# VH-VL binders against o04291r164to392, part 1

No score or structure here was measured in a lab: all are predicted.

Target 1, 229 residues: o04291r164to392
Amino acid sequence: DANNPAGLLSIAEEALAEFLSKATGTAVDWVQMIGMKPGPDSIGIVAISRNCSGIAARACGLVSLEPMKVAEILKDRPSWLRDCRSVDTLSVIPAGNGGTIELIYTQMYAPTTLAAARDFWTLRYSTCLEDGSYVVCERSLTSATGGPTGPPSSNFVRAEMKPSGFLIRPCDGGGSILHIVDHVDLDAWSVPEVMRPLYESSKILAQKMTVAALRHVRQIAQETSGEVQ
Structure headers, positions and changes below count from the first letter of each chain, unless a header shows other numbers; antibody chains aren't numbered by Kabat.
ipSAE, averaged over its two directions, is called F for ESMFold2-Fast, E for ESMFold2 and O for OpenDDE. V2 adds 0.75 times the mean of E and O to 0.25 times the DockQ between the complexes of E and O.
[cut] stands for letters that were removed.

## First folded at step 1 (VH-VL)

Design G01 (framework fv_ragifilimab; at its last look DockQ between E and O 0.04; V2 from the best seeds 0.00; counts 0 for: pae E 19.0 > 2, placed apart)
Fold by OpenDDE, look of step 10:
Structure G01 (fold): chain C 229 residues (1-229), chain A 119 residues (1-119), chain B 113 residues (1-113)
Amino acid sequence: as target 1 above (229 residues)
Amino acid sequence: QVQLVQSGAEVKKPGASVKVSCKGSGYTFTGYYMYWVRQAPGQGLEWIGVINPNSGGTTYNQKFKDRATMTVDKSISTAYMELSRLRSDDTAVYYCARDSYGEWYFDLWGQGTLVTVSS
Amino acid sequence: DIVMTQSPDSLAVSLGERATINCKSSQSVLYSSNNKNYLTWYQQKPGQPPKLLIYWASTRESGVPDRFSGSGSGTDFTLTISSLQAEDVAVYHCQQYYSTPLTFGQGTKLEIK
């Protein structure tokens, strides 16, 4: 059965492992974005991928919010991701140890009216790690990965989300260390050459999605603290 | 046991090159950024550069960019740092160090390799 | 480059007494957006590599005794050993990771008086 909890858990665990290897490790060849200083800047440490399948971006920063609050904020993609049209949670499955598996359908706006919008059929895994960190990782379910595959849509081109998500580590004294990884394959080859830069640019991904997430959660943090900067 | 083991001490003449090795064990070698730091006798630490052991991608301190070369052999979980055109002020203990979180501070260090440059 | 300056260069403290080491940065290593300081402290015993003690200026690394504490913000930081033990004899280093190149202090040698 495609909805077998054990099978889904296996996929989730694999996604988690791969995500973590990207978030804090070197599974992806990360290069700091041009124009940004290594270390903290106005938004944080942002890196983009080289020589990987699809496009990927990484961000790391501190947030003056507790991990669970950060997770709640970032899970609501439509609230901060301009290009996100909708997110539908189709199923919620307990994964033990407080973990949760969600089957999610996401619709994106097209970056151009000349190309079909992309959608995603993904598994999202949320769990607390032994060190107190909270992780939300997500990846596309395909025939290769196993699990239930979502129905195709005539209005969207199915894109692939590689293991992506948020690693939120508690920080002494309050707040969190946030690692964000966005890794997608938008099937750039399917669009005209003149439009491919919109689909092949990790930089664009970083600016529109990864940095947007970090900025948004920081704004919420500031509003919560009452600090006007 | 998680550890970094470096090659032995080196004595070189000015103008020569030295290549120091650092072998990682007890963890996934390709999964963590590897940094190189040196320490001249009685002095503070100095950052040389960082390498991605998985991709081979590197970032150097500009001070060493034209003389230092970092490489890796993934098959034996070993990182290398080669410093060319050696001079007396390159005399130092050279360390490899691991960054667990990609946050530019180091939780695991090699034992160090003394490189002495003398005429 | 951010220059890190430690003081004093050497310090002798009696067993059981408080040891205080200062570190100053030429530029602030405080990230204004989150009010966190990108500053670490290392302990280096003779013939050994540095050992991570403190990160984010005040967060103690796992396994580090609670007698070690880090404080400060912006450009001025302090490592404090509340009650000096014999095993605490070492050189202590501060490091900023706010920007590249990563830079360290010159080190402070702590000895028993």
Scores: ipSAE 0.035, ipTM 0.621, lowest interface PAE 4.3, mean pLDDT 91
Fold by ESMFold2, look of step 10:
Structure G01 (fold): chain C 229 residues (1-229), chain A 119 residues (1-119), chain B 113 residues (1-113)
Amino acid sequence: as target 1 above (229 residues)
Amino acid sequence: QVQLVQSGAEVKKPGASVKVSCKGSGYTFTGYYMYWVRQAPGQGLEWIGVINPNSGGTTYNQKFKDRATMTVDKSISTAYMELSRLRSDDTAVYYCARDSYGEWYFDLWGQGTLVTVSS
Amino acid sequence: DIVMTQSPDSLAVSLGERATINCKSSQSVLYSSNNKNYLTWYQQKPGQPPKLLIYWASTRESGVPDRFSGSGSGTDFTLTISSLQAEDVAVYHCQQYYSTPLTFGQGTKLEIK
């Protein structure tokens, strides 16, 4: 049953566990991003993957906004992800534990006319952890995972999002500690060889997606008065 | 060099207030939360609270919230902790500390400020 | 509040011998979703601020000698110094960072026997 809530919750919980192991652990062989070091105007710590399936990036930084506000901003992907053309939430399912499951179709712009644009069909799971942290994690639904089949992608190449997302921890002074993991497979083998580095580079992923998200939230915090009492 | 440098030792009478400063250097001051911890002579460590240097938002250990005030002057990268209505049992070394990579354990500590309260 | 209790309060150990310090939390500090223990050990020498030794219960901080190791899970944790050196004379503190308020053990004073 493609719309079985218990089956979708199982997929969501497995995605959460895998995401957390990447965000705070060593499930990916993380290497500090060359040229991105702590110092003046640093946004935080950024790492990229080495020797893993697909490409991955991780960032950790402080933001002067409450966890729920950070989640609200980051869920609005078109507002901060430059290459995001559209995000359609096709289903919203209460998880029965206070969490929420969303089935999401995302379309991306292509960087050139020489390669087809990518799209994603994903499950996004939002929940509050026992320690007060808020988590938004996301992964592609495929035949291997189970779950409903997404919209057809005749004009797009279906990319895969491996468990990814945001872990947003409240600080005892207001604000939040934001952990971001992006882990994707953009199907680089389907593009001409000359374009392939754009689709296989963890550094480009970090710059375009992971760092962009962190920078966006921090900029919103600066543009408004502090969101923490 | 990344460091936290605190103000010098203070001697106070009961009933007075003390304000301890902590200047951060060598890193983006507003990008890390600042924690205050104290240690009475021969005793363990006690968490006072945390402040977000960017927003000024604070969370206090309930024990101290009626007497402690944490503030920041981000233009000079300096945090302050003021403790009012001092008693003799407030005699302690007061530390500022910075968290490690957004986790709530501390990889950078100030040198400590001894506050002595005696009549 | 999570109460952290260390034992013993003080400990005398001969140079080159093993020192063992225990820390018990009043409730679990294991974050079941990521299977990590939110427990840290600090070393504090007289007149100095605490220095981070171990985080996540068993991960040594950069620059900490291999003779320091942490173990345990849930509510019971151990700091072990496999071969005591003179420079290891200090007070050792455990701390939980699972939830607020952040709390520390009472400290264990380690001396040369």
Scores: ipSAE 0.000, ipTM 0.402, lowest interface PAE 19.0, mean pLDDT 84
Fold by ESMFold2-Fast, scan of step 1:
Structure G01 (fold): chain C 229 residues (1-229), chain A 119 residues (1-119), chain B 113 residues (1-113)
Amino acid sequence: as target 1 above (229 residues)
Amino acid sequence: QVQLVQSGAEVKKPGASVKVSCKGSGYTFTGYYMYWVRQAPGQGLEWIGVINPNSGGTTYNQKFKDRATMTVDKSISTAYMELSRLRSDDTAVYYCARDSYGEWYFDLWGQGTLVTVSS
Amino acid sequence: DIVMTQSPDSLAVSLGERATINCKSSQSVLYSSNNKNYLTWYQQKPGQPPKLLIYWASTRESGVPDRFSGSGSGTDFTLTISSLQAEDVAVYHCQQYYSTPLTFGQGTKLEIK
């Protein structure tokens, strides 16, 4: 509910702090994925964490676009994330510092015939930091924090998005350094035991999101410069 | 030199238990799930279970759940699989294996440990 | 449980000729969210552990010769060796990693004629 703007901002700021600790800090242990090469022909550094609730993935790479433009592109999630069935922006709330809080409902495709599709009810916070960096941070809301009340839809199991998103830092020569974090808990205990490891890992969704986001932004950057390879 | 090195062959009597070790080297041990698979002589491969070396969390094949115990010692990058109440049909080569990219297929295997159960 | 069935049980092929091995799953191993098949092929030579050949039904593992290829979707999968070499004599296993318990086919033994 948007009738408590101060409460939503508090949640947004808490999510931002936790997201930043994952994106640039050592809050969780990260392991670089095997086969991911740092360098000009790579998609960037990709790392996975298995010592947290659910599964977390992070990636980092250079992009030849300014931070605000990168954020604009990545906020259009359906343009680069094929696993989303639908994304609806339910409310848009201005934050005091020029940032924006959005209440978003997302539906994902069912991963198998034995498991229900997952949906998310999230708060997405977009703001500019003091150093000129731009951030887009998102986390799930519960009924206690302004999310949905009552039982979940019969067609979906409510999943939890832990603080996730994009930190976009400006580079001196132009362009940006893009940090991506995806941290989700698909509620593995609600699925049959035979499917539990697929949901516990969430690897395919996390890796696809981080890789897809970075590739998409780099593709747009090349098109904007008039050079496509 | 990324590798998994297993303990040596074991001969056990019916009713005994066996504990096989698997030491990882050349990679971040806690970053990959560890799987246990066995193969009876002349037969196909059979999955026993998986352990997350970082958390110690496990998932077992129901067929083995009451007899198999998987553990890890992170300080020496070693995983263990103990199988109790051995029967003659537990005679098999036991493999440890590492996942690939967090998916449940195996890009790195131990050399195998032959466990023979006979009276 | 997903049951994996391979055919034939054994196959003899002359050097330089095409070898074809089939694998069927009792239910689809196609993941609806990413449109990928959770199907892997392994090669196992006598006295050795299995070696990863192909994952995602058709993606060749690094270092595997291009004569090896995988195809198929859903429940029906094929491993093809376009020109058999002496070193390809082995047992070939398919595996699904769509759900637990992880399950393997019974294996197909490939021999030289």
Scores: ipSAE 0.005, ipTM 0.485, lowest interface PAE 13.5, mean pLDDT 81
ESMFold2 (binder alone), look of step 10: mean pLDDT 93; pTM 0.944

Design G02 (framework fv_ragifilimab; at its last look DockQ between E and O 0.04; V2 from the best seeds 0.00; counts 0 for: pae E 16.2 > 2, placed apart)
Fold by ESMFold2-Fast, scan of step 1:
Structure G02 (fold): chain C 229 residues (1-229), chain A 120 residues (1-120), chain B 113 residues (1-113)
Amino acid sequence: as target 1 above (229 residues)
Amino acid sequence: QVQLVQSGAEVKKPGASVKVSCKGSGYTFTGYYMHWVRQAPGQGLEWIGWINPNSGGTTYNQKFKDRATMTVDKSISTAYMELSRLRSDDTAVYYCAREDYYGSGTFDYWGQGTLVTVSS
Amino acid sequence: DIVMTQSPDSLAVSLGERATINCKSSQSVLYSSNNKNYLAWYQQKPGQPPKLLIYWASTRESGVPDRFSGSGSGTDFTLTISSLQAEDVAVYHCQQYYSTPLTFGQGTKLEIK
């Protein structure tokens, strides 16, 4: 459970395994978004899942930055995600394998005046895989693991993040291939019925996270090296 | 640990009002919607409405809209449900129930219930 | 309003045997955009409040034994207890949360034969 380091590492490893199966596997059915060209050099190859709880989206693309630098940029979520109001790191725990576990409280801006803003209490696990890839994986803590009790909030409804994050693989000759998974349940029932379809599909949040992350990293790469990407 | 503790049993005459309290502990009170559900003796469950403890926003079952009032006092982590113009068929156990984190519109924790008896 | 109807009203099953409880909604509680069934099952023992067993028609709540399972889609749902234990004696309620007002079935009383 979340009340001890061994329990937190167990949750982190479970989240990592599920995230990897979504990011690179076929365990989830993915539907290619219309208008996207398939291929590793496409800007944000985006697919949505039709067979998971909530809504999941994934994307991948090449970026002209080393994996460590990509991870550094993406961990600063408010810098690139417009809807992110604040990220508060409550705890930082070394994982004993060179990785890091963070307990994080995130507040989002309300999408409309008729709906409460969403907040998240999550575990974020950052580690290096055996093949030299970097992973930044995040999930909500469950009631069984000592969640979802976070800091006091005002004007927020607790949302659930299922295993989501970034897999950053090094490329020969420099640069990285970035895999992104966004899988959330925004608690559509807590909003008025007329707005419920926006939250139940969660497409707004899922697409913003995957596309915004990839776009931002490519813009930073272009600024630092003058690269087109 | 999560706990919802309700006020004690009430006996009321027809035409009176009753106000039931529900105190939450062991969790962030403002992070979860609170619902009210009643159960007449030997009958099924009947939903009254929900309140957002953060905003005070409410949604009522149309059947109860003109008689029920839900409020919260965030400073003491307590929700209230007042039912006015009581009738004999309002005799029931009244529950507060916290909305489940994973199943919006379902209830993971319930108060112990408050028996409200309406008799002449 | 969505009307929830359970069958049977009461059921007696021997220890270790399979118990099956049915729930029917007057209209579909399947939301096509997320492919979820907005249906839950609760267990209520005498003198106690209900306890959530299953949500999204088939997802087991944390801590609920695996002998409890939910199935069905749209308008017809089933709660199954694969091997009845003495502690399972209770009234079981289905609930829809597809639209307000939230509505429950009338309950099914499960007893040991």
Scores: ipSAE 0.000, ipTM 0.424, lowest interface PAE 15.6, mean pLDDT 79
Fold by OpenDDE, look of step 10:
Structure G02 (fold): chain C 229 residues (1-229), chain A 120 residues (1-120), chain B 113 residues (1-113)
Amino acid sequence: as target 1 above (229 residues)
Amino acid sequence: QVQLVQSGAEVKKPGASVKVSCKGSGYTFTGYYMHWVRQAPGQGLEWIGWINPNSGGTTYNQKFKDRATMTVDKSISTAYMELSRLRSDDTAVYYCAREDYYGSGTFDYWGQGTLVTVSS
Amino acid sequence: DIVMTQSPDSLAVSLGERATINCKSSQSVLYSSNNKNYLAWYQQKPGQPPKLLIYWASTRESGVPDRFSGSGSGTDFTLTISSLQAEDVAVYHCQQYYSTPLTFGQGTKLEIK
């Protein structure tokens, strides 16, 4: 049974471990982004991958919201990710340890009309860590990872999400420290060479997705508290 | 607790090579960038480069790129810095230093230093 | 390369008095996108490695006494010890981590007058 809870939990735990190693470690070779053009999309501490499969970006920042609220906000990708067309939760499975496993189907808009849009078939794992941190990590389910695989779509090219997500640590003075990791393989080789920069740039990923998430949650925090972020 | 323990002092002739080791303990060795910094007697600090202990990826100060080689042995949580074609002005205390948690470029833990003396 | 210049090279201050060390960068180390200054201060006692005191120009590292403070922005920075203690005798280094290569000031030797 592809939907075996024990099997899915194993995948989830592996995803969590790998995600954490990226969020606060060197599982990905990170380079901090410096000297970006001023603008609303440049918030927090942002790093991009030097050398990894696919493209990856990481961000860290403070948010004046509790971890659970941050998680709820960020789980709603269509609300803050412009390129997100849709997110469908296909299944929700209690992990038995207080966590939750979701099977998610995501559709993205294409960066260009000249290439097929990408979709993702992923497992999302949400759990609270012993230190009070809340984690939402997500990765694609493939034949290699195990678990149920979604049907292909003729209108989309199936992309791969490597272990990605949010690590939200509570702060003593209130609020949270938010770590965001986005790691995807958009199959850049399947598009014409002139378009590949749109698919193989960690910098673009950082700007359009990673920083967007941080900016959005900060905006919500500001609106909620009336405080300047 | 986090500790970085370096190899002992070295005395070398000009033109020789020296390899300094730095063993990390008390933390996940592969989870933090390791930097090398040196300090000539009575002088300021000079950055040599960094290595990702997990991937082996390196970045060097251009000043040392042709002479310095950073490596790691993950199995024993040890980083190495080899400097070749030594000159008298390479005489310095060499430090390994762990980059901070966020990878910002600051150093939160340091080795005790290794004195390398280059003299004819 | 960003050149870091400290002033003075050496400083003698009486116990209990304020010590002020300056650090200038040849170019701004303020990242306009996040409004953070990529500037750190270290304390180095004789025979010991440097110890991180301040990062982001003004944030104290854990365990650092309140008498230590960092200020400044852009190209001009200051480390202040509000009331000098005997254990504060050391060489102090500023460092930029805005861009590679990472660079340090030449150091400032602080002694008791």
Scores: ipSAE 0.020, ipTM 0.614, lowest interface PAE 4.7, mean pLDDT 91
Fold by ESMFold2, look of step 10:
Structure G02 (fold): chain C 229 residues (1-229), chain A 120 residues (1-120), chain B 113 residues (1-113)
Amino acid sequence: as target 1 above (229 residues)
Amino acid sequence: QVQLVQSGAEVKKPGASVKVSCKGSGYTFTGYYMHWVRQAPGQGLEWIGWINPNSGGTTYNQKFKDRATMTVDKSISTAYMELSRLRSDDTAVYYCAREDYYGSGTFDYWGQGTLVTVSS
Amino acid sequence: DIVMTQSPDSLAVSLGERATINCKSSQSVLYSSNNKNYLAWYQQKPGQPPKLLIYWASTRESGVPDRFSGSGSGTDFTLTISSLQAEDVAVYHCQQYYSTPLTFGQGTKLEIK
């Protein structure tokens, strides 16, 4: 039941709702990251979580690319996420509402040999909202969510991605407003004390993942500014 | 521009202690592990240990664990390494070195070195 | 402890010729979780601290000239300088960062012949 298309869509819609409440609302207690000032050289507005389960970061910025192009770029996680070793899409399932559901296995590099690398088994849902925004959201599949079991994690610690993703709103004059939310639980207490900051700091998460994604899209936008059609 | 500036050369007698300082500038001091490495004259490099400047947590090479103490003072972005019960084979240049990310194990910036000479 | 052994201890090479320095570890430094060799190479000129050249056995640090390359896997590694320049005269160290204590090879002194 949870493995059928309707069950997967239910999981996807729940993830979408939770993601949107984080991206545009106050579902996470957001604190603006110190030293991130708006300005000509600014990448955008960046915030980190306070008082939430796991760690979370959010960014919002302008990019001079259409929503579908931004989504395409950001789905290619190894191209911009330094610690991403691989992304394997094991299933692609059309949703009953015109969106797309992907079942994804992701492996991450470990920063040292003192802690096991993390992997993720996730559902990724891409869809267009009524207002013309494009959304790509993602969350781990666990026993609590339902859905098919993922690959075994014999050499990895299975981490949890809480509803996360990209909200990409078109602008009147072209380009997009990009909202990014990363929300993860990396099981920080399974690593030695000296390593825990890499796994429990929302500031480090923002620097390594959320900001990196926004920076990457903005760089590509600059490189393709003469090819708009 | 990232810089690590160490305290000046020291001459000590056997049995004494020495405390070498390393001041970091041009980066967020608490965001990077600090390591201590020494090099005896004409010899290779020997790792002493690292300190997490955010938490104060340390890991030592067991060879030095009972004689070396690493600390930080975050208010002045300075790391310290103290070596006690000095003997003549502790004569070396002592370096502080920053790693590029927590626990990466490679060192992208080094201090200029502090020569410690132990002589009777 | 992982013992790092370099060969040779000293090497003289003519300008423009290739220099080859070997490093062997007493245990594998290949980490199965990410398929990376936790091995680095440093250049150290007289009176100066070491400078990082290569990490992950074969990845060149930013700003390091193309003539420097690293190769090998597991326990056997090589640093190659394809066309020796006068400024490359230095001591070269390999380093494992697979496990603590972090350990270095004894160094290889490279000179112009």
Scores: ipSAE 0.000, ipTM 0.438, lowest interface PAE 16.2, mean pLDDT 84
ESMFold2 (binder alone), look of step 10: mean pLDDT 94; pTM 0.954

